# VH-VL binders against q7z443r523to685, part 25

Target 1, 163 residues: q7z443r523to685
Amino acid sequence: TSLNMSTHQLTITVNVTSLEKSLIVSIDPDSPLLMTLYLGFQYQPNCTHFHLNITLPKDKVWQKDEEYTWVLNPEHLQHGIGTYYITAVLSERQEGAQQTPSLVSVITAVTQCYYWEIHNQTWSSAGCQVGPQSTILRTQCLCNHLTFFASDFFVVPRTVNVE
Below, E stands for the ipSAE of ESMFold2; O stands for the ipSAE of OpenDDE; V2 stands for 0.75 times the mean of E and O plus 0.25 times the DockQ between their complexes.

## First folded at step 9 (VH-VL; framework fv_levilimab)

Design Vd6 (at its last look DockQ between E and O 0.65; V2 from the best seeds 0.61)
Fold by OpenDDE, look of step 9:
Structure Vd6 (fold): chain C 163 residues (1-163), chain A 120 residues (1-120), chain B 111 residues (1-111)
Amino acid sequence: as target 1 above (163 residues)
Amino acid sequence: QVQLVQSGGGLVQPGGSLRLSCAASGFTFSSYGMSWVRQAPGKGLEWVSGIRSGGSTYYGDSVKGRFTISRDNAKNTVYLQLNSLRAEDTAMYYCARDRFPGYEDYFDYWGQGTLVTVSS
Amino acid sequence: DIQLTQSPSSVSVSVGERVTIDCKSSQSVLYSSKNYLNWYQQKPGQAPQLLIYWASTRESGVPDRFSGSGSGTDFTLTISSLQAEDAAVYYCQQYYSIPYTFGQGTKLEIK
């Protein structure tokens, strides 16, 4: 979904149905933007009331597709099953930044890392977590053991409101 | 106008150390990343290290554990500490302005280069 | 790591002629409709200078005879009418993933 960023903030609404999976939020602007994302559970967050925040683009990335991706692990989503709100607030642009208006594409997905547990003949997520370098295109799995790994991936329906 | 002025370098024996400096002017230094790129004599360009505006550092595999990039925003200067130098580290070292993250990603301004020669 | 391979490695061309230099990447450097591929010119005894960024956008001050094209993994730098001052080594460079990497360079000589 593409959104015209003519305003100073937008809100992404995501229904979280599992507390064991990670939520990946990708905000892809057509031109460079500075923004702060605020996470809220069952309320619309702002700069003074939020559970967690992040500033995009990330400073520490290895590939460009990580730059505007927020990985929310289960530990960040332990507030409960239900509706999470992400408010993105535009920050002051740095030198050389592109001018508004900008078009922003937002994608949300959930994922988890699994390995084949030979003894139980089943897939398990024990000892594994989705890494911060994960994107909509790839899942980084960080595990404390070495086995054959896989991941699931599901696009989560969302609503985007422009304010 | 944007300027990058380099200093340091010189002749050093294998296992030795050098510190390179790159003084920036003409722009808001703290808002930009900086990189070091080297060029062995008669060879191509090799990215060595980078430091983002936020302070995150990156290194090429060939220099990891030996080189350290840092910056002093108050002095508008980026540094490259070269330790445990090897003969293959011999090169012209350039500092370059890096417009990452979130902007045009290219090295739009370069220093004049500093020669590092590692020889016994 | 992303490897960039340029072709040719060297070329000698007369003034006024058209020159093309190719750059192939081991993987796509395209993201969000932008190609993270740059071209640099390095004249003898000088530091490299940026020519093209985003695969096809000329840096300020670069003559119109220079152009970049391509997408994904295949890119081309074109000089429509070679001038004597264009003698240099040209490098493509990807800015998509760390480590940033350069092509091996193409030496352009004037006949």
Scores: ipSAE 0.630, ipTM 0.860, lowest interface PAE 0.8, mean pLDDT 91
Fold by ESMFold2, look of step 9:
Structure Vd6 (fold): chain C 163 residues (1-163), chain A 120 residues (1-120), chain B 111 residues (1-111)
Amino acid sequence: as target 1 above (163 residues)
Amino acid sequence: QVQLVQSGGGLVQPGGSLRLSCAASGFTFSSYGMSWVRQAPGKGLEWVSGIRSGGSTYYGDSVKGRFTISRDNAKNTVYLQLNSLRAEDTAMYYCARDRFPGYEDYFDYWGQGTLVTVSS
Amino acid sequence: DIQLTQSPSSVSVSVGERVTIDCKSSQSVLYSSKNYLNWYQQKPGQAPQLLIYWASTRESGVPDRFSGSGSGTDFTLTISSLQAEDAAVYYCQQYYSIPYTFGQGTKLEIK
């Protein structure tokens, strides 16, 4: 029974081209499963060698569309511009019977928060950060200003197929 | 045979406090979220508070800042501390099993209810 | 917050008749092809019991005469061939976003 767990991994490859945008990774497994995602910069991560990890579905969520969403801000992507690898490892021990591997759909998007900076009459990101409640459908903006207008920037989702 | 057994209700004066308990059996308690739902006499249901298996807590707007939910996985028990009670908090309080991450999106098992009456 | 509005507020019908109860959500509760809307039955003096989840899926042990339909913001609970034991208050409930909310309830009485 342990062999099925060790063979259920997948890799997502994302090329990060901006130091200021946030990466949103949305996982939609065809059967609801627990999983752990590992992030690596320019290498394939695993459970013992990674930069960051997350367990999905998240414990701290406010809406259903947040449960299988990983928000990676520029501070989380501090390793640079280039190729990031995400290894998803399926967690099991619910009904330990052998089952056919599940199909997993992955959508990635980039997003950034902007506000209208009145004095310069331009959009700015200063003092704003993409929040953890962001999803491929909406961007949460967390700003430290109380005097500026805040607005969301919506990004067309892109899909990364698992190879 | 899932069972939720509640205790801790009673009569209390405005501004007072109570602690409600809900003891669980028949399932892996630490894997499930738990919620409290109340029903004022002759009124409908109101979700009050929830705690997830990882310990994250949530509160309805009417009780935020006054009520505190907690859990003890070693005792298979969820608690609701009710502070600064008001007359409008008078209700039957139910505990309910809510989410198992990735699988359950409803309240499937409910305790028997415990009455909290706030009156002087 | 997501508000749920049920109609009618009460209804009185005879055994064997068909009853529909509507629930309207102030915001969509649809995500990834699932509607996070549930229906509960509460008989006098009892805790609520789950009838339907994901708008249309019957909970185990719920009779076939109960069915749910709808998507997005508009939902319906249908009880066909009503039985005497179906006298209760029925609630819709959204599980899409915190705070979770219930409709105000629909009281079903049997003549």
Scores: ipSAE 0.547, ipTM 0.790, lowest interface PAE 1.4, mean pLDDT 83
ESMFold2 (binder alone), look of step 9: mean pLDDT 92; pTM 0.938

## First folded at step 10 (VH-VL; framework fv_levilimab)

Design Ve1 (at its last look DockQ between E and O 0.74; V2 from the best seeds 0.00; counts 0 for: pae E 2.1 > 2)
Fold by OpenDDE, look of step 10:
Structure Ve1 (fold): chain C 163 residues (1-163), chain A 122 residues (1-122), chain B 111 residues (1-111)
Amino acid sequence: as target 1 above (163 residues)
Amino acid sequence: QVQLVQSGGGLVQPGGSLRLSCAASGFTFSSYGMSWVRQAPGKGLEWVSGIYSGGSTHYGDSVKGRFTISRDNAKNTVYLQLNSLRAEDTAMYYCAKGSYYGRGYPDYFDYWGQGTLVTVSS
Amino acid sequence: DIQLTQSPSSVSVSVGERVTIDCKSSQSVLYSSRNYLNWYQQKPGQAPQLLIYWASTRESGVPDRFSGSGSGTDFTLTISSLQAEDAAVYYCQQYYSIPYTFGQGTKLEIK
């Protein structure tokens, strides 16, 4: 999904149904763009009222697909099950960047890391977390044990409001 | 006009240290990432290290723990501190300007310094 | 790490002829319709110079006879009509993943 960014901000609405999974938000512009994302629970956040914020692109990445990805772990979503709002405020175009209207792709997904627990014969997420380098393309699993790991991945339906 | 002027380097014994400098002009230095790329005699290019405009750094595996990239935005200069030098570090070292404005990493290198020769030999 | 393999390693071509240099990536450097692959030219005794970025965009000042193509893992630098001054070593480089890596280089000589 892509948006024509003719405005200076957009709002992403995500319904979170699990507090055990991480939310991955990808906001990828077609040209370099500085933006700040604000997270709110059951309200539309802004620069003065928010639970958490991040500035994209990230100040350090290992792969390009990480630059405009925000990984929200369960601790970031501790406010409860329900509707989360993410307001992205765009900064002015960077010097030397394309000045024409650009497209922004927005993708949201949930994921978790699992390992096979032999004793219970079930998949478990105990001791595992989704790492900050996770993206829509890959899940980084950070675990405090060594086992066979897997992950689930689900695209979360969203609503995007352009303001 | 963008210019990258390098200095430092020279002959050093194994285990020694050198500091390379790259003075930048002709662009908003503080807004761009910078990299160091080296080339052993008669060999290809090897990316050594990179630094974001914000100061975050990356290193090639061969130099991790020994080399340090830094920048002084007030002086429009990027540095490479070479410690614990080895014979295999012998190379022409180039500073290179990243093309990514802002927080961006030095993506592709649109401008290069003239190079500084580092020779590690007993 | 992403390995880049160029072919050929060296080539000798007459002026006016077409030259193609290939670069193969060990994994895809494509993301969001952008290929994070560049081409550089290094003449003897000089620093490298950027020719192509994003696989196919020619850097300002680069002659039209140079072009880049390809996507994903396979890329090609083409010189449509070789000139004497094009004698150099050419490198592909990926900047999709840290560490950034270069191909081993292709030495282009003029017959």
Scores: ipSAE 0.812, ipTM 0.910, lowest interface PAE 0.5, mean pLDDT 92
Fold by ESMFold2, look of step 10:
Structure Ve1 (fold): chain C 163 residues (1-163), chain A 122 residues (1-122), chain B 111 residues (1-111)
Amino acid sequence: as target 1 above (163 residues)
Amino acid sequence: QVQLVQSGGGLVQPGGSLRLSCAASGFTFSSYGMSWVRQAPGKGLEWVSGIYSGGSTHYGDSVKGRFTISRDNAKNTVYLQLNSLRAEDTAMYYCAKGSYYGRGYPDYFDYWGQGTLVTVSS
Amino acid sequence: DIQLTQSPSSVSVSVGERVTIDCKSSQSVLYSSRNYLNWYQQKPGQAPQLLIYWASTRESGVPDRFSGSGSGTDFTLTISSLQAEDAAVYYCQQYYSIPYTFGQGTKLEIK
């Protein structure tokens, strides 16, 4: 899923089918690039019209796979089930380097944290949330209790348009 | 011409404090992450702390809660505040520039300061 | 924490010979087609200097006799034709995950 990003913009289209799962969006370039992502529900966002944005690489990470990963929790996706658009805009280039087209790897997935509720003998998501350190490689689960927990992970269909 | 000029350091008793400084020039300081790396006498290198261009910080476990990294982009300077010093903190302390432009965390350290010695002894 | 183990711990070699230094990571440092592993050279009384980044990319101004190879967990620094000035301690360093860590170092001496 590598793409040649010779312009400063691309758009990712993803269909969200659950309001209970978190969306993981990974837009990893092959060279360090500063970019801003804009989220829109059922419209293509831009820098003046969007629901939510993020600047990548992130302000603080613990592993490199977090740098270009956007975690969208259910509260971020409460606009509805349906088509979400993400516009990624390159904002800066490496200092003092000749600019070159960058290849980017785009992966979208959904994930949810669960814990084993011993009293009811069932898996539950109550008191657990997908954390900001989550990536396509791992799910961070933040729970307000200390129990046995797990997560699921599903790669979802998306389309990518380069501008 | 990237230059990192370090100052501070010296001899201090256990439990004491010092502030290390690293003055940068020759690059857009505010766009790069910075780190501190130390080397105890006769030992290898240990990453101590890092600060993103945007100000977020990380610390090694051995110094967490005792050391504070900060930056002053107006002065092109990174600081390391060393508190509650222990004998194990005796080392040469280097500041190092990360190579990523923008918000990237310092990674491969392409330029290093000359080092400043911190000695903790009674 | 990712631990890096270098071998050998020291080596004494004549000018013109080929030297290899290995670095083994306790966890993969590969992500998005890039290995987050560096090599540094530290001469006596000096600060470390970057030689290799991304496992195999030579820093500007580094002689082409230095090369890096490997991926994932196993990495090698090679000096193909040793010069007297190459006597130093060599460190690998990972920057895949916090805390960043260094190998214990390999001391290269000239016979």
Scores: ipSAE 0.475, ipTM 0.782, lowest interface PAE 2.1, mean pLDDT 85
ESMFold2 (binder alone), look of step 10: mean pLDDT 91; pTM 0.941

Design Ve2 (at its last look DockQ between E and O 0.67; V2 from the best seeds 0.60)
Fold by OpenDDE, look of step 10:
Structure Ve2 (fold): chain C 163 residues (1-163), chain A 122 residues (1-122), chain B 111 residues (1-111)
Amino acid sequence: as target 1 above (163 residues)
Amino acid sequence: QVQLVQSGGGLVQPGGSLRLSCAASGFTFSSYGMSWVRQAPGKGLEWVSGIYSGGSTHYGDSVKGRFTISRDNAKNTVYLQLNSLRAEDTAMYYCAKGSRYGRGSPDYFDYWGQGTLVTVSS
Amino acid sequence: DIQLTQSPSSVSVSVGERVTIDCKSSQSVLYSSRNYLNWYQQKPGQAPQLLIYWASTRESGVPDRFSGSGSGTDFTLTISSLQAEDAAVYYCQQYYSIPYTFGQGTKLEIK
């Protein structure tokens, strides 16, 4: 979904139904833009009231698709199952960027890393975590064991409010 | 006008060290990433290292653990410390400015320094 | 690492003729409708100069006869009407993934 940004902030509403999966949030502007994301559970966060925040673009990435991606692991979503709100506050355009209306693409997805547990004959996520380099295009799996693994990936419906 | 003026380099023995400097002007240095790119004699271009506007760094595999990129925003200068030099490090080294659309990353290079020759030989 | 392969490695062309240089990427450098692929020109004894960024956008000051095209893994630099001063080595470069990588270069000579 692409949004035409004419305001200084937007709010993303995501319904989290699992505490075992990571939430991937991608907010990709069509031009360089500084923004701060604030996470809230069952309330709309702001710069003074939030559980967690991040500034985008990331100050170090290995691939371009990571720049405006926020990976929220289960520990970041420890507040419970329910509605999470992410408020993105737009700062300033980076030098060289055009001061024209910008399109911002927002995508939310959930993912987890799994391996086949031979003893139980089931897929398990034990010892595996979604890495910070994960994006909507790829899942980085960080495991403390050497086993064949797979991942699931689901786009999570969200509501975006532009304010 | 954007300018990148390089200094340093020269002849050094294997295992030796050099420090390259690149003084920038004509743009807001602190807002841009910078990179070093080298070119062995008669060869192609090789990206060596990059530093973000925020100071984060990346390195090519061939130089990891030996080279260090740094920047001094107060002096509008980017540096490349070359340690444990090898014969295969012999090259013309270029500093390069990250693009205006680089979002602070050492992205594509819209301006280049004049180059500094590094020769590693016994 | 993303590998870039250019073709041809060298070419000799007469002034006024059309020249095309291809660059193939080992993986896609496309993201969010932008291709993170650049073209550089390096004349003898000089530093490289940026010609094209985002696969198809000309850098300021670059003559109109230069153009870039392609998407994903296949890219082309075109000189519509070759001039004598265009004799140089041309490089494609990706900046989608670290480490940034260059093609091996294409030497363009004037007949």
Scores: ipSAE 0.767, ipTM 0.896, lowest interface PAE 0.6, mean pLDDT 91
Fold by ESMFold2, look of step 10:
Structure Ve2 (fold): chain C 163 residues (1-163), chain A 122 residues (1-122), chain B 111 residues (1-111)
Amino acid sequence: as target 1 above (163 residues)
Amino acid sequence: QVQLVQSGGGLVQPGGSLRLSCAASGFTFSSYGMSWVRQAPGKGLEWVSGIYSGGSTHYGDSVKGRFTISRDNAKNTVYLQLNSLRAEDTAMYYCAKGSRYGRGSPDYFDYWGQGTLVTVSS
Amino acid sequence: DIQLTQSPSSVSVSVGERVTIDCKSSQSVLYSSRNYLNWYQQKPGQAPQLLIYWASTRESGVPDRFSGSGSGTDFTLTISSLQAEDAAVYYCQQYYSIPYTFGQGTKLEIK
């Protein structure tokens, strides 16, 4: 799933099948890259037309594995079930001495935080959200209660196109 | 050549305040993170606070809520405001140049200032 | 918090000898094929000076006799053919996660 970024742009297509799960998009470049990601629902976004964007690496992290991770919660995916497009664009010029092509690995996944509701004998997500420190390897659950909890994780089928 | 010139230390009573300054030259200051690292007399190094090139901040647990890091990119200067000082804050305070990678993280410290002594005593 | 434990705490060796200093991390500092661990040298009366970054990459101007190795949680600084000017305290430092932390230091004395 490594991609050559010598074209300075790529598009990721993800089919969202649940409005209750969070989408995690992880990009792991081989070299330090500054990039902007644009989100579109059922269209290819660009720098002037998008629903949401992020610049990576993030402008504040607590651990290094958070730097190139975009966490999209249900409120960010409010446009519906269906195909979302993510256009990743390198900055007009990359910082550093070299301007050689770089390889970029892309992984997408969905996750959700659950806790065991003992009164109803069922799993619930009420009062819990997937937090911004989540990565492909772990889910940060931010809950307003102290109970037993768990999370699920599922790698999302995706299509990645370079341009 | 990279230089970090520090000022603003001194003797202060417990509960007092000081502001430390670190003036940078020899590199594009606005592209780098900056940190403060302290060393109590005869002791090891402790990371105190860091600031990203874009202004986001982090603090060590022992100083969170009492110290404030800030930067002025127009003056190529990073500051550390020390409030509610305690005897255990007595140390040599170093500013250190951080990383340029990505968003300018305050983290690998390739150049250090000369140090500024802060003494907190009655 | 990630704790770094150095060993030995102190060592006294002769010029020309070889010494190793270990740094053990309470958690892995490896991510994306990079170890977020540095080594610093602090000579008496001076600020610390970066020797090694990413566990094994020498900073510019650092002599070949300094080398770093290890990955994940176990790291080693090796000084081959010691010189008199190598008398210093050596620190490892992780920058994988906040708060950034240093080892307690290893004092190297020349006999």
Scores: ipSAE 0.610, ipTM 0.845, lowest interface PAE 1.0, mean pLDDT 85
ESMFold2 (binder alone), look of step 10: mean pLDDT 93; pTM 0.950
ESMFold2, look of step 11: ipSAE 0.570; ipTM 0.814
ESMFold2 (binder alone), look of step 11: mean pLDDT 93; pTM 0.953
OpenDDE, look of step 11: ipSAE 0.577; ipTM 0.855

Design Ve3 (at its last look DockQ between E and O 0.75; V2 from the best seeds 0.69)
Fold by OpenDDE, look of step 10:
Structure Ve3 (fold): chain C 163 residues (1-163), chain A 121 residues (1-121), chain B 111 residues (1-111)
Amino acid sequence: as target 1 above (163 residues)
Amino acid sequence: QVQLVQSGGGLVQPGGSLRLSCAASGFTFSSYGMSWVRQAPGKGLEWVSGIYSGGSTHYGDSVKGRFTISRDNAKNTVYLQLNSLRAEDTAMYYCAKGYYGRGSPDYFDYWGQGTLVTVSS
Amino acid sequence: DIQLTQSPSSVSVSVGERVTIDCKSSQSVLYSSRNYLNWYQQKPGQAPQLLIYWASTRESGVPDRFSGSGSGTDFTLTISSLQAEDAAVYYCQQYYSIPYTFGQGTKLEIK
């Protein structure tokens, strides 16, 4: 999904139905852009009222697809099952990257890391979490044990309001 | 006009140390990432290290633990500290200006003139 | 690490002729409709100079005879009509993934 950014703020609405999965938020501009994301639960957050925030692009990445990706683990979503709101406040374009029109792509997905638990003959996520380098394209799994791992990935329906 | 002027380097014995400097001008230095790229005599280009505008750093595997990239925004200068030098570190070292991203040291639209580092007993 | 392989390693071409240099990536460097690949020119005794970025965008000041094409894992630098001053070593470089890597270079000589 691409948005024409004629304004300096957008809001993403995501319905979280599991407290055991991580939420991946990808807000990829057409050119380098500084933005701050604010997370709220059951309210629209702003710069003065929010549960969590992040500035994108990330200060350090290993691949380009990480730059504008926010990984929200279960501990970040501990507020409960329900509607989360993410307000993205756009700042300025990075020097040398002035382009018009300004487009931003927004993708939201949920994912989790699993391993095969031999004793119970089932997939388990125990001891595993989605790493901060995860993106829409790949899931980084960080586990405290060594086993065969897998992951699921689901695009989460969302609404985007441009303000 | 963008300029990158390098200094430092020279001849050093194995195990020795050198510090390279790259003074930048003609652009808002603090907003850009910088990288060091080296070229052994008669060989190709090898990315050595990069530093973001925010100060985060990356290193090539061949230099991890031995080289340190840093920057002084007040002096518009990026540095490369070379420790525990080896013969295979012998190369022309270039500083390069990043262009894309939030001060990412990713691709290089301007280069310094190069500084020769020779590691030999 | 992403490996870049250029072909040919060297080539000798007459002035006025068309030259193509290929660069193959071990992994895709395409993301969000952008290819994170550059081309550089290095003349003897000089630092490299940027020719093409994002695989196909010509750097300011670079002659029109230079062009970049390709996507994903296969890229090509083309010189439509070779000039004497184009004698140099050409490198492709990816900046999609750390560590950033270069191709081994292609030496272009003038016949």
Scores: ipSAE 0.787, ipTM 0.899, lowest interface PAE 0.5, mean pLDDT 91
Fold by ESMFold2, look of step 10:
Structure Ve3 (fold): chain C 163 residues (1-163), chain A 121 residues (1-121), chain B 111 residues (1-111)
Amino acid sequence: as target 1 above (163 residues)
Amino acid sequence: QVQLVQSGGGLVQPGGSLRLSCAASGFTFSSYGMSWVRQAPGKGLEWVSGIYSGGSTHYGDSVKGRFTISRDNAKNTVYLQLNSLRAEDTAMYYCAKGYYGRGSPDYFDYWGQGTLVTVSS
Amino acid sequence: DIQLTQSPSSVSVSVGERVTIDCKSSQSVLYSSRNYLNWYQQKPGQAPQLLIYWASTRESGVPDRFSGSGSGTDFTLTISSLQAEDAAVYYCQQYYSIPYTFGQGTKLEIK
């Protein structure tokens, strides 16, 4: 989904239905932009009232699809099942930026890592977590021991308001 | 005008150490990533290391654990510390400026003049 | 790691002629409609200079006889009317994933 970000702010609303899955938020602009995202549970966050924030693009990536991706693990989402709000605010542009409206692509998804526990012949998530290099293209799984693993991936419904 | 002025090269024995410097001017240094790229005599270009505007670092496989990139925003300078030098590290070393607007050490729009490092027994 | 292979390795042509240089990537460098591939020119005894970024966008001050094309894994640098000062080695470079890598270079000589 592409949106015109001609204002300096947008809000994403996502309903979290599981405390076991990680939320992947991708806000990919068509031109390089600095932005700050604020997370709120059951309220619309701003720069002075939020649970968590991040500045995009990330300060270190190994692959370009990571730059505008926020990985929210279950520990970040332990505020509860329900509605989470993400407010994205444009930061002041660096030298040389054009004064034009930008289009941004917003994708929200959930994912979880599993491994095959051979002795019990079951899929388990114990000892495995979704890593910070995860994106909408791939899930990084970090396990306390290496075995055969897999992940799921679901694009979730969201509401986006542009201001 | 953007300018990158390099210093610190020279002749070093295997196992030795050397520190390269790259002094920047003509842009807001603290907002940009920086990289080092080397070129062995008569050979092509190899990316060596990069540092984000925020200080995060990456290294090429051939130099990981031996080289350290750092920056001093007060002096507008990026450094490359070369340790445990080997003959294959002999090259011209260039510093390069990253792309506007992201602080990442890629997209090399301005380059320094190069500094020669020679490692020989 | 992403490997970039350039063709040809060397070419000798006359002033005014058209030259093409190919760069093939071992995996796609395309993400979100953008190719993370640059072209550089290195004249004898000088540092490299950026010519083309995002596969096809000319850097400011680069003559319009230089153009880039291609997407995904296959890229081409074209010089439409060669000038004497274009004698150089040309490199493609990907910055999609760490480690960033360069092609092996293409040496362009004037007959």
Scores: ipSAE 0.544, ipTM 0.807, lowest interface PAE 1.6, mean pLDDT 85
ESMFold2 (binder alone), look of step 10: mean pLDDT 91; pTM 0.939

